# Designs tried in a protein design chat: VH-VL binders against Interferon-induced protein 44 (IFI44). Part 8

Target 1, 152 residues: Interferon-induced protein 44 (IFI44), of Homo sapiens (Human) (q8tcb0r1to152)
Amino acid sequence: MAVTTRLTWLHEKILQNHFGGKRLSLLYKGSVHGFRNGVLLDRCCNQGPTLTVIYSEDHIIGAYAEESYQEGKYASIILFALQDTKISEWKLGLCTPETLFCCDVTKYNSPTNFQIDGRNRKVIMDLKTMENLGLAQNCTISIQDYEVFRCE
Key: E = the ipSAE of ESMFold2; O = the ipSAE of OpenDDE; V2 = 0.75 times the mean of E and O plus 0.25 times the DockQ between their complexes.

## First folded at step 6 (VH-VL; framework fv_lumrotatug)

Design c5 (from b4 with heavy chain L104F; at its last look DockQ between E and O 0.79; V2 from the best seeds 0.00; counts 0 for: pae E 7.8 > 2)
Fold by OpenDDE, look of step 6:
Structure c5 (fold): chain C 152 residues (1-152), chain A 119 residues (1-119), chain B 107 residues (1-107)
Amino acid sequence: as target 1 above (152 residues)
Amino acid sequence: QVQLQESGPGLVKPSETLSLTCTVSGGSISSYYIHWLRQPPGKGLEWIGVIYYSGSTDYNPSLKSRVTISKDTSKSQVSLKLSSVTAADTAVYYCARDYSGWPFYFDYWGQGTLVTVSS
Amino acid sequence: EIVMTQSPPTLSLSPGERVTLSCRASQSVDSNLVWYQQKPGQAPRLLISGASTRATSIPARFSGSGSGTDYTLTISSLQPEDFAVYYCQQYNDWPLTFGQGTKVEIK
């Protein structure tokens, strides 16, 4: 059967409106295709603008790329947090898909601002990022599922 | 320790193509992003472009039509070509490393090489 | 492109004085800002990344602050080796852009 999004109609509408009235087409779902970041990138690269939505018990957060992910290339990334009907955003800036979807923080010899760790099913972010997204400082994001959409 | 060194002719005639090479040592070039930048005498810095480990490139839109960056992994070298040069292209040219990190910064630079465009 | 404007163009000071350098972006760069130091005949040297993170081996007298469009590099007590040109650089969006620099010279 067809893979369906976890997004509610309202949440989808909020996200669409926030990111310029774009249409969302589901490309990837962790609970269906797995939580391997490499597999995710293989499937989602070169698919146009991309919206990654991460589902935690109490949070919906994610990342928007205005241009296609391409292996090893920088993309402009905007982070967001959707709490009830309120959406907050923070521009991460230029970031590679591998940096965004990586579990090895030491590889880059830099502090981690935001990192999606599919292997360990968690999102790692620093206090500043949490603050900018309107998240509590003691917030822990355990990934229940994540979805990647084409957003255009 | 990573080291970068620019090399090439210091003088180029107008309308010709500027060609420079960045030799990278102390690490594998295949794991680095190498950028080219330039600095006209007494002025600030301008970003030219980057070559990723995949070989793909991004360029400054202001120079895109004239710039080509490539690399030879076997020689651990990155090349810059800038076509149709004018006096405005006179500058110290730098190659610099970005270790695909976050946050973004240039942590290793070459010493720079002056290229003068003159008849 | 995002235009970075630094001020003042030149600052004449004596050793021991506090230094405050300004960097303004034409639009918000969301703390995606780097500071470099450059001495004559040398390549730029990394000082601060992410607007406020001091690079390895950079003395504690250097600090960065700011948000949105306005950022500051501070040297708490100017040392003789600190006389140089300082550049800010944004990485919020392509293309990467630099300020025109502030020259800190000896009075």
Scores: ipSAE 0.819, ipTM 0.933, lowest interface PAE 0.5, mean pLDDT 94
Fold by ESMFold2, look of step 6:
Structure c5 (fold): chain C 152 residues (1-152), chain A 119 residues (1-119), chain B 107 residues (1-107)
Amino acid sequence: as target 1 above (152 residues)
Amino acid sequence: QVQLQESGPGLVKPSETLSLTCTVSGGSISSYYIHWLRQPPGKGLEWIGVIYYSGSTDYNPSLKSRVTISKDTSKSQVSLKLSSVTAADTAVYYCARDYSGWPFYFDYWGQGTLVTVSS
Amino acid sequence: EIVMTQSPPTLSLSPGERVTLSCRASQSVDSNLVWYQQKPGQAPRLLISGASTRATSIPARFSGSGSGTDYTLTISSLQPEDFAVYYCQQYNDWPLTFGQGTKVEIK
């Protein structure tokens, strides 16, 4: 079965234009490959720049990694939210893929201010990140699906 | 309770290689990101580079051609080598552990060791 | 490389006074900013991370604020132990960079 993105043509074009006009090639889809961040990392490390897109009922949010995700290595991460045709962004900064995609605080001292928890299918973020992305305060964001694209 | 301690020669001749060792106790360096930084006397800090869990590294582009960071997990040590030194490389050198989470900061620092490049 | 510029270079103040230190980045750092305190002969000490989050055991008189390119550290009432050099550091992108410092000294 061919794996088809949930991203509409309009949203794909908006994201492409915002992040440098690169073609988006699907690497991972949670509903197909499993909602486990370990599977995501296995498929998405060492792929060059990538775009992670998270689908919630009334939100499309995500993260752009400017460098390859590599095990145990920092990458520069830009967060975004797309509401209707309006995109907002906030630079998360340097983050490892393990801290971005892992909820195990005992291994990393504390959670990130933005974390994608595929296992529990939710996005965890602090108030400042929500404000910078233009999201309602105390908005709980469940993951209906998430996808990662290579940007080429 | 993590502790870091820098060691190495305090005096290095111009054009030679500066070589320092950071000894880590109270934990395992295979689970830490260890950075090297330096501070010229009376001036601000400059980040040199980091070595990751895997042994992979990132370096300050301004120093990348001259710097090597490596580790020896059996000795719990992280090494800094800076080649072709000049008087501009005179500084207090620190090793530091980054928090490895969010927000970023250096949570443990060595005491620092002054390295003077003569001439 | 993101250049961090602190001002003023030196502040001469008395105990009990309010201090406001400025840190400007050459491009937006999106609150990816740390403040350190450093006394002579010592390694830097963490005060504030994430632009506004106080580190464990840092007194409430220290606060950080700002966004984009402009950040401030405020000490609401200077204590004798607060006379030191203060540095900002960004972690928005490689390489990590520090400001040149602001020395807070006794008047």
Scores: ipSAE 0.032, ipTM 0.652, lowest interface PAE 7.8, mean pLDDT 84
ESMFold2 (binder alone), look of step 6: mean pLDDT 90; pTM 0.926

## First folded at step 7 (VH-VL; framework fv_lumrotatug)

Design e0 (from c3 with heavy chain G27F I29L; at its last look DockQ between E and O 0.78; V2 from the best seeds 0.00; counts 0 for: pae E 3.4 > 2)
Fold by ESMFold2, look of step 8:
Structure e0 (fold): chain C 152 residues (1-152), chain A 119 residues (1-119), chain B 107 residues (1-107)
Amino acid sequence: as target 1 above (152 residues)
Amino acid sequence: QVQLQESGPGLVKPSETLSLTCTVSGFSLSSYYIHWLRQPPGKGLEWIGVIYYSGSTDYNPSLKSRVTISKDTSKSQVSLKLSSVTAADTAVYYCARDYSGWPLYFDYWGQGTLVTVSS
Amino acid sequence: EIVMTQSPPTLSLSPGERVTLSCRASQSVDSNLVWYQQKPGQAPRLLISDASNRATSIPARFSGSGSGTDYTLTISSLQPEDFAVYYCQQYNDWPLTFGQGTKVEIK
């Protein structure tokens, strides 16, 4: 099924320039493929670097994976927030996709500083991460939609 | 009780392959990541690599050409092989359990085993 | 790779004193930092994860702080059992790297 990104041309260019100038190819969109992290990982693993973009009413936030997502394997993750035309970033560091996308919550019982819960359509983020991304203090951030792009 | 125990020869000749085994108990290798690290006597720690619960691995780029980490889940064992050793590979070798997923730290360590590389 | 530099290399202190150990990274590690304690003949023991989160059973006198490239471990009132070598570790990126350690000795 043919789908269009929610990114504006301007926001796409800003994100491209910030993360290495690569072309963005849409792999997954929550409103089209379903708000299920299992579907997201099926479409997005083994695709090289990827950019996850989360649309909230207040702002755009997301995660850039420098390496290919692979099940059960650490990737280096850079978080970002795009407010107006300015990007803030905060490195999450080495994280597995299952932890980032809440795919195995019983195994990953540690306190979390950033998790994308597609099923409940929310981002879980601690106060330190929110402050470093320049976001207003909030308990959770709702997901209007989210998309994942291959960066190539 | 979670426990890790390193075993293997304490003395290895130059150019040969160092081979160590980490035997674990109190948890399943199907559910946790095991790392190998080393510490030259009186010096700091160096990360060697990780084997994921799936059997995939990542290695320190400085050692990648010489290192193989593998596991046998049925024996509760993780193996380290380091080929073409020199005196610079003399160290206490540790296996350590990764809490898994995030944050990345080692919650359980073996006692360590000293491996000396000399003629 | 990210180089972790600890200072001072050695501290000689008496029980009851406050001590602050420094760990500096060659580039920002964004609180992706762990502290360990190691006593002679033993493996390292986890103290602090995520720069400031105390591990299970670690006394409140241990605290971690810092951001960016600069991190500290503080022991508010040094106890006899706290004399050891302390290491920092980053998990911001591969390879994992450790500082060279700070030895805290009894005077």
Scores: ipSAE 0.400, ipTM 0.798, lowest interface PAE 3.4, mean pLDDT 87
Fold by ESMFold2-Fast, scan of step 7:
Structure e0 (fold): chain C 152 residues (1-152), chain A 119 residues (1-119), chain B 107 residues (1-107)
Amino acid sequence: as target 1 above (152 residues)
Amino acid sequence: QVQLQESGPGLVKPSETLSLTCTVSGFSLSSYYIHWLRQPPGKGLEWIGVIYYSGSTDYNPSLKSRVTISKDTSKSQVSLKLSSVTAADTAVYYCARDYSGWPLYFDYWGQGTLVTVSS
Amino acid sequence: EIVMTQSPPTLSLSPGERVTLSCRASQSVDSNLVWYQQKPGQAPRLLISDASNRATSIPARFSGSGSGTDYTLTISSLQPEDFAVYYCQQYNDWPLTFGQGTKVEIK
């Protein structure tokens, strides 16, 4: 059976229009495939541009990768927050998938401005990133679920 | 002690292939990324490309058709080849270490090697 | 590609003076910006990353600031050893690009 996205029709249309994708094809869903970075990377590497959508109680946030994630390779990443129908974006810059999807913010011996910690179900952000995404100052967001889509 | 050192011929003929080697010590090429950059005399820096710990590469689109970066981790060496050179390729060539993660910056550089393209 | 423009091209100042160097990007680089110092005949040296994060061993007189498209490197009290060319570099997108440099000359 097909895995069902948590995106409403309206949110899906807003994200498609904003990121220039004609279709969003679900590659990974944490609650279905397991909140494990290895499973996420196995499903999402080498798939072309991807959109990661993170669902919390108060927010929908995520990351758009302009090129395929590849193990140990930089990709250009745009972070976003979806508030009602408005998208705020912040370019994270060049980031590897292992650094972006990481359970330890000190891994690679570098603090990061943004990390998706699937194991602990937390998104970690610095204050600058939160402010630029239009979010209230609180450096940690709890993850209810997250999904990764291939963009076509 | 982290060190990077470029080596190779200082003179290359137009239309030939420029070939340089970067030898590293004090760290493993299995854990770090190495970039190649160049600087024409009296001008600014230009990024050429990177080789990741996996052996994958990314190149500057302006040079992509002419450039190949490769490595031999057992010898602690990274190689740069640039084909079909012209006088515009005359520059000091640097290899530099990437802090294997984010943010992206070069924490250690080689001393640089001047390559002159002339007939 | 993102074009980085540095100004002024050259500065001549006395020791002890405050130096301000500017770097402008053709589009926002969202603080994904690095400053390097290059002395004659030497490789560049990392000064500041993430627009304002001073690298290990770099003296406190060096500071970086800015956001969006406009960034500044400040040297609060210029020393003789600060004679050099300073480059800004973005890592917001491929390819990595550098400014043309600002030369600081001490009088």
Scores: ipSAE 0.371, ipTM 0.780, lowest interface PAE 2.9, mean pLDDT 86
Fold by OpenDDE, look of step 8:
Structure e0 (fold): chain C 152 residues (1-152), chain A 119 residues (1-119), chain B 107 residues (1-107)
Amino acid sequence: as target 1 above (152 residues)
Amino acid sequence: QVQLQESGPGLVKPSETLSLTCTVSGFSLSSYYIHWLRQPPGKGLEWIGVIYYSGSTDYNPSLKSRVTISKDTSKSQVSLKLSSVTAADTAVYYCARDYSGWPLYFDYWGQGTLVTVSS
Amino acid sequence: EIVMTQSPPTLSLSPGERVTLSCRASQSVDSNLVWYQQKPGQAPRLLISDASNRATSIPARFSGSGSGTDYTLTISSLQPEDFAVYYCQQYNDWPLTFGQGTKVEIK
């Protein structure tokens, strides 16, 4: 059976429009392929621009990479939050995929502004990032599922 | 102790290639990115490029066509080559360490080496 | 590229005074800003990362603040060893770019 996205037609359209009207092609789905960051990176690296969509109880958040993820290489990352029909974004800046998809905060000896921990099903972000994304929750968001798309 | 040290000729003729080496100690090139930067006398800093774990690189677009950065991890050395130099390339050249995380910053620098482009 | 502009170019002060240095970006750098200190004949030294995070072993008198396009480095009480040139650097996008520097000199 073909893996289908959790995105509604409306949400998909909003995301597409926001990110330049590009086509979304599903590359990875946590509930199908697992929640191991290493596996995700193996599958999603070198796939061109990517959109990672994280599904939480109350909203959709994620990250857009303007270029292909490459192991151990900086990529320009834009974070977003989709609440109902409103989308907000915050540029994370230059960030490696390993930093973005990280389950060990101590590894990089730096403050974590945003990290996706698939193994523990949580996104961790600081207060500043949450504010910039218009989120009014705790710094930790539970992941119900996440998907990665090629964005072409 | 973490150390970086630039070395190479202090004088290069116009149109020739500037070649520098950054020798590191106290850490492995397998665990850190190395950036090259330069500073013309009495001026600010300019980023030249970076070399990653894989040996892949990113360069400043203003210099991309003339710059090559490479490394030999076993020798703990990073190389910078800048071709077709002019007087505008006269500067103190630095190599700097990047922890390869986020945020991106340079926590350790070499002392820098002055390269003068003159006929 | 993102152009970083620092002001003032030079600041003459006496020890003990409060120092405020400005760094402005041509576009938002989203707090992806670093401050360095450089003394004559030396390489730059990391002071502040992520706009406000003081680096290890940096005295508490140094602090960074700001958002969007406008950032500030503050020295609460200038010490003799603080006379130097200070640079801001953005890492929001390639290429990495620096301000032209602010020289803090003794009055």
Scores: ipSAE 0.852, ipTM 0.937, lowest interface PAE 0.5, mean pLDDT 94
ESMFold2 (binder alone), look of step 8: mean pLDDT 92; pTM 0.937

Design s11 (from e0 with heavy chain S54T)
Fold by ESMFold2-Fast, scan of step 7:
Structure s11 (fold): chain C 152 residues (1-152), chain A 119 residues (1-119), chain B 107 residues (1-107)
Amino acid sequence: as target 1 above (152 residues)
Amino acid sequence: QVQLQESGPGLVKPSETLSLTCTVSGFSLSSYYIHWLRQPPGKGLEWIGVIYYTGSTDYNPSLKSRVTISKDTSKSQVSLKLSSVTAADTAVYYCARDYSGWPLYFDYWGQGTLVTVSS
Amino acid sequence: EIVMTQSPPTLSLSPGERVTLSCRASQSVDSNLVWYQQKPGQAPRLLISDASNRATSIPARFSGSGSGTDYTLTISSLQPEDFAVYYCQQYNDWPLTFGQGTKVEIK
């Protein structure tokens, strides 16, 4: 099966319906704006609720922020995986944008974590997170591209 | 050595404003979050609010209309003000440090200060 | 918003016994759960974060488990210094909420 690096119409409608019918407006795309967390945060902080969609060879996963990302401030984060027309979700809980979009795994003391490393184009994810999202164990998630949308 | 120490009047009259200070040492308020929590005698813990290293705040919705948290980084102090107090606000008040990461937990706590609301 | 309920309220035990403390959330907290120990006249002490990750310096006899709405703290062989009140706390959503505590007391 062919990998996608953008949402199809159907995927967009599924995500809108699941996260409360929010309209999606593109704020950031890795291949367009650069694969660096600093660039992502510059474009995506203070924009209201956001949906981050990560495209890999075999997976579409992401994060929904219920409130605006703001420097150093906790936001409620829901992780998701999209398999065909089904969404699996797991709440990461209260998380800062600097914790979520981070390239240094040694910064945090807990082994259970989810981090989006734009510079190295990988998602760092532990076994529990993989299982909660319905992903195969020992799966490595490499980022082909990723997008952040404002949810209006 | 990391330390947090609460201080303020131990007795506050009903309808007045409860004012407490948390003085920190061994770390900078520019790099950590500070939370306020309270515990009525013989009861469980209640979260009051947090001040982030940026100076932004979040408060428990049940207390938001009455609570203000502020800080003075040059003095290494965080302040809690709770207005219009009643006997229900009688509690040991704690300040606690948050590493500003995930998971969210408190690695260091002050010893707590008892505030009694009584006429 | 999320209500945390701990049971039982009190456990009377002897040193050497295994103790199991329960914490239930009114909705799933997805392992975003912390356990604290509090001794009389002291501030709470971090024991377990992320439902099962033991904090630095905490003895191996303490362990946490659970998922969804149902969590457990286990002390495999109770020591005299373990008599205290234990609290669970969620960080799944604002506001942070705590259980009412379970008191572990000497028999």
Scores: ipSAE 0.576, ipTM 0.826, lowest interface PAE 1.8, mean pLDDT 87

Design s15 (from e0 with heavy chain V50I)
Fold by ESMFold2-Fast, scan of step 7:
Order: structure tokens, then sequence, then C-alpha cells
Structure s15 (fold): chain C 152 residues (1-152), chain A 119 residues (1-119), chain B 107 residues (1-107)
């Protein structure tokens, strides 16, 4: 039995076309594998390029990594928001998976301006990042579910 | 308390290997990243590479064929080797600590050590 | 690689004057930009990160702004200790790259 994505057919095609992947293979789903950043990193590090999709009540946002996430290693991260059929993106720059996905790890000394906290099911971002992604009202987004796909 | 100090020969002959050591104190190399940078006299800064707490490395593509960064965590030392040096490699070499977060910046630097490449 | 270009190369100024230093990237760096100050014989010192976030202990007269490819460091009223070379650096992508520096010198 395969785990079912929350992506609609249309959203999946939009994301595939935008990020150039031939196929999106589900590696992790919070509601199935557990809402913990440690579990996400265990399943998603060393898997090649990945697309993380976060589902909230009002928005679909996420992160794209062209290189494999590796524990404690910088990767170039592109943040995105999908509003209806339009994608806005903002390059977060060089960031480690622990900084992006695991805010309680002591491997970093400062909070980022963008954090995905699976345990508390929140995405926290500063006003600049929100504005560049076309998100107006909230600095904190509640996570209903989130998924990570291998891009192949 | 936190301190980084570069050391090594100040004069290297053309075609030889430049070897430097960065000795750290006040923190563990198992918890922080260390970068090497250089600055030729009267010029700007150039990034050489990084060693992560895991021992993995990333290098500037312009130097990748000649550069190796390694560490000995038990000795609190990070090493830089740059092979086949020329006069263009004459610079002050710095090691710097990356606070291992985002934004990416250097919170502590060594004093720098001048390496002159001449015969 | 992303090329960082700073202008002007040199500024000759008196204490009390306003200073504006420019940094341009060859492609957008999405505010992933750091400013450093360097005095002769010293290692660089962090001033501003994430284009506009002033580092701890850095005086309020220093401010950073900009987006996309164009960034500015401003010193609202130049003090004697501010005469130095200033460098910008991007961390949007590998390799990390720096501008050539702007020298702020006494007139």
Amino acid sequence: as target 1 above (152 residues)
Amino acid sequence: QVQLQESGPGLVKPSETLSLTCTVSGFSLSSYYIHWLRQPPGKGLEWIGIIYYSGSTDYNPSLKSRVTISKDTSKSQVSLKLSSVTAADTAVYYCARDYSGWPLYFDYWGQGTLVTVSS
Amino acid sequence: EIVMTQSPPTLSLSPGERVTLSCRASQSVDSNLVWYQQKPGQAPRLLISDASNRATSIPARFSGSGSGTDYTLTISSLQPEDFAVYYCQQYNDWPLTFGQGTKVEIK
C-alpha cells in the first residue's frame, strides 16, 4: 500500500513543471511518519534533490533543494509559495537541514528567519520572507500536513 | 575564551605545498564549522573552503583541484593544504568560525598568517 | 560564480559626514548578504548580516539596506574609528564571494 499525497493532480503538475523534475516520489509524510523533524531528516537526507510541500489552511508553501540534504552540511534552498496556480519563490540561500527542519538542534547558534517546526506544526518566517513569497498577514503558519518528495 | 590561531611556514617555494594549521580553543570542532579564507596584499578576500563538524568539506571550485582541508578534533586543529603554489598564492590566510546557523557569517576569526611564495 | 562589485573604490571624508557604500551582485542574492569592516593589520569584523540585521555591539549609525542585486551600507555620521575598508559578501550560493572593498579614508 502506497502512502497517498495531499497534492491535487493540478498542483503536482505545476510543481513538476516549475522545478524540472520528471517524477515526484514521496519520501516522508508528517501525518503518516510522524510530525518530528528528526524523522523527516532520517528519511530525507542523502536522497538527492527534494521538494518539501507544506499544507496550511490558507496556503501551500515549501522548499526545494537541488542537492541532497546531508546532516550538518550547507545546501542551497529555494523557498516557494503556491497561490492557486502561481508560484512565488525566494532563495533562502545556503542553509543546513538542521537549521531549516530542526529548530531544537544545538548544532546552530541562532534562530533562522524561516523555520519548519514539525513537532509544534508551525512554520515561522520573518516579514521580508513572507512578503517575497506573496504572503501578507501571518508570521506563523500552522502545518496541517507536510510532505517531502525525491525529485527524479 | 574563544580563540583561533593560524600557524605554519611564512615562506613557501613555487611548486611546493602550502601547509597551515588553525588551532582553536574555547569550543569543540565537533560542534562548529571552520572556514579558510585568504587575502593577497592590498586585495580583497577570497573564500577557500569549509570543514563541517562531521568532517565533510566544500571547496571553492577555483581551488578545488589543489586544496584539502582536514581536522583532528581531539587536537582542536584544522589543517589547510594547497598544492602547486605560485606567486599568486601569496596572501594572509585566515581561519574563521561559522556559528553553524543562518544567516551564514563568521563570528570569530584568527589573526591571519602571511604566506609569501617566492624562491 | 556570483561576482560582487563595490563602489566607489575609495571615499575621502571628514568625521561627521554621511557615508553611503554600494555593493552590486551579478545576479540576485535575495538579501543573503553580509558586511564586514577591516582595519589595517586586523581580521575583518562583522557589521551587518541578512542585508539589514546589525550585529551585536555594532553602533546604530551603521545600517544596511537593499534587495535583489543592489545593496547599500550607510554610516549616518562618520566617527574617527570608522576609517577602514568595508567588504560585502554573498551567501546565496557556493562559492562564497566578496566585493573588492571600499576604502573609507580621512580627507
Scores: ipSAE 0.561, ipTM 0.822, lowest interface PAE 1.9, mean pLDDT 87

Design s22 (from e0 with heavy chain Y99D)
Fold by ESMFold2-Fast, scan of step 7:
Structure s22 (fold): chain C 152 residues (1-152), chain A 119 residues (1-119), chain B 107 residues (1-107)
Amino acid sequence: as target 1 above (152 residues)
Amino acid sequence: QVQLQESGPGLVKPSETLSLTCTVSGFSLSSYYIHWLRQPPGKGLEWIGVIYYSGSTDYNPSLKSRVTISKDTSKSQVSLKLSSVTAADTAVYYCARDDSGWPLYFDYWGQGTLVTVSS
Amino acid sequence: EIVMTQSPPTLSLSPGERVTLSCRASQSVDSNLVWYQQKPGQAPRLLISDASNRATSIPARFSGSGSGTDYTLTISSLQPEDFAVYYCQQYNDWPLTFGQGTKVEIK
């Protein structure tokens, strides 16, 4: 059976419109497939453009990749926050899936300004990224769930 | 000590293939990315392409039809081949290391090797 | 591709003076910008990453600022060893692109 998304119909339409996609097909859901980097990459690499949506108690944020994630390869990543019906976006720039989806932030000598730590269920962000996404400063974002969709 | 060193013929004839080797030491090619860049005399830098630790590559679209980057991890060598060269390909060629993290920057560079395309 | 334009092409300054170098992108690069210093006959040297993060071993007189399409590199008090060409580079999108450089020469 199909795995059910946590996106409301309205939020799904807003995201489709903003990122120019016609359809979002669920590839991965942390609460179903496990909060493990290896499982996420196995399901999401080589799938074309993808939209990652992260759900916390107070926020919906995520990342859009215009081209396929491939292990160890750079992709141009757009970060976003969905507040009510408005999307704020800020470009992370060229980033690998291994850097974006980290297991342990202490592994990086130069940590990104945005990291998705599925194992510890936290999103790490610097102040500049929070400001550009319209988020409250110095907030910590705990991951309740996250989903990755194939776009188009 | 981290080092990168470019080597190869300094003179290439028009229409031939430019072949350079970047030899690295002090780190493993299985853990880092290597980029090739060039700088024509008196001009700015142009990015050519990158080879990832996996052996996958990405190239500048302007050069993609002519460029191939490959590596031999056991020999600590990265190779650049640029086919069908013209005088416009005359430049100092650099290889540079990327720590595969973010931000994307080059922390170590080779000294550069001048390649002149002339008959 | 994102076009990076640096200005001015050349600056002639005396030691001790403040210098400001400009870098403009053809579209927003969201602080995904690096500054390099290149001395004659040498490979470029990393100065600033993420628009404002000074690299290790780089003197405090170097600072970077800016957002969107407009960025600046500032040297608060020019030293003789700062004679060089300075390049900005974006990593917001493929391909990686550089400005044409600003040459800082001492009068």
Scores: ipSAE 0.580, ipTM 0.839, lowest interface PAE 1.9, mean pLDDT 88

Design s31 (from e0 with heavy chain S100Y)
Fold by ESMFold2-Fast, scan of step 7:
Structure s31 (fold): chain C 152 residues (1-152), chain A 119 residues (1-119), chain B 107 residues (1-107)
Amino acid sequence: as target 1 above (152 residues)
Amino acid sequence: QVQLQESGPGLVKPSETLSLTCTVSGFSLSSYYIHWLRQPPGKGLEWIGVIYYSGSTDYNPSLKSRVTISKDTSKSQVSLKLSSVTAADTAVYYCARDYYGWPLYFDYWGQGTLVTVSS
Amino acid sequence: EIVMTQSPPTLSLSPGERVTLSCRASQSVDSNLVWYQQKPGQAPRLLISDASNRATSIPARFSGSGSGTDYTLTISSLQPEDFAVYYCQQYNDWPLTFGQGTKVEIK
């Protein structure tokens, strides 16, 4: 089934132009397919470059993967925040999908640089990452919904 | 104890294939990534490539046409093959364990094995 | 590829001195930077990850700092066992790249 994005036309155009000028095809939507990282990975691995967009109370943030997600393989990840019509980005660097989409932050009793926890519907960010993305809130962002697009 | 140990011929002739093995102990190759790196005598380090727990690989683009990394998890061994060698491939070759996830760093290294390419 | 440049190439120092080693990237690496120590005949040893996070068992005299393209490794009071070559490495993008090294040698 075709599901509809939460992105406005303008935001979709801005993200498309910024990350590749290519078509965005919706692969996964948390509110439709379920808020589980396993479901996200099943739908989004081996799909080429992807754009993950996370919707919170006050912010639109996300991650751009320059290569296909593949289980247990590094991809180059660019984090972003979309505020009005401006994109702030900061490169997370080489990261695996299991590390990026992970709910096991408590193993180290510390926050990680950036994690998307679909199970608990929160994004965990350290203060450095938050500051570099122009965000002034605390280290935990609640997820209202998230979407992953194939960039083609 | 975690250990990585490189082995293979110390001398390889120009145009031949360099073949090395990294034998690991104290951990499973099904749970860790292994990278190959090299260091020509008196020079800096160069990254060659990585093999993931899944068996997938990524290679340095400068070497990709000549490099193959493979593994046998049941034998706890990772192999490096580098074809069409020249004197420029003379180096100490290291295998190193990647602490899974982010940040990306090498927590354990083999002691290195010197490979000389000479006629 | 991201080019890593270290300076100076060599430092001749006495025990007890403070030393600062520089590492510059050709483009921002956003703190995705690691420091290694290598002694003659040995494999490199992890010192600092994520630009400033000291590895387990590494003495407090070692510290890392920096952002963007410019990073430094500081040894607050050089000990005899610290004479070695130091390398920086980025993991911001493939391929992984290293600086050419800074040799810290006894005066």
Scores: ipSAE 0.542, ipTM 0.813, lowest interface PAE 2.0, mean pLDDT 86

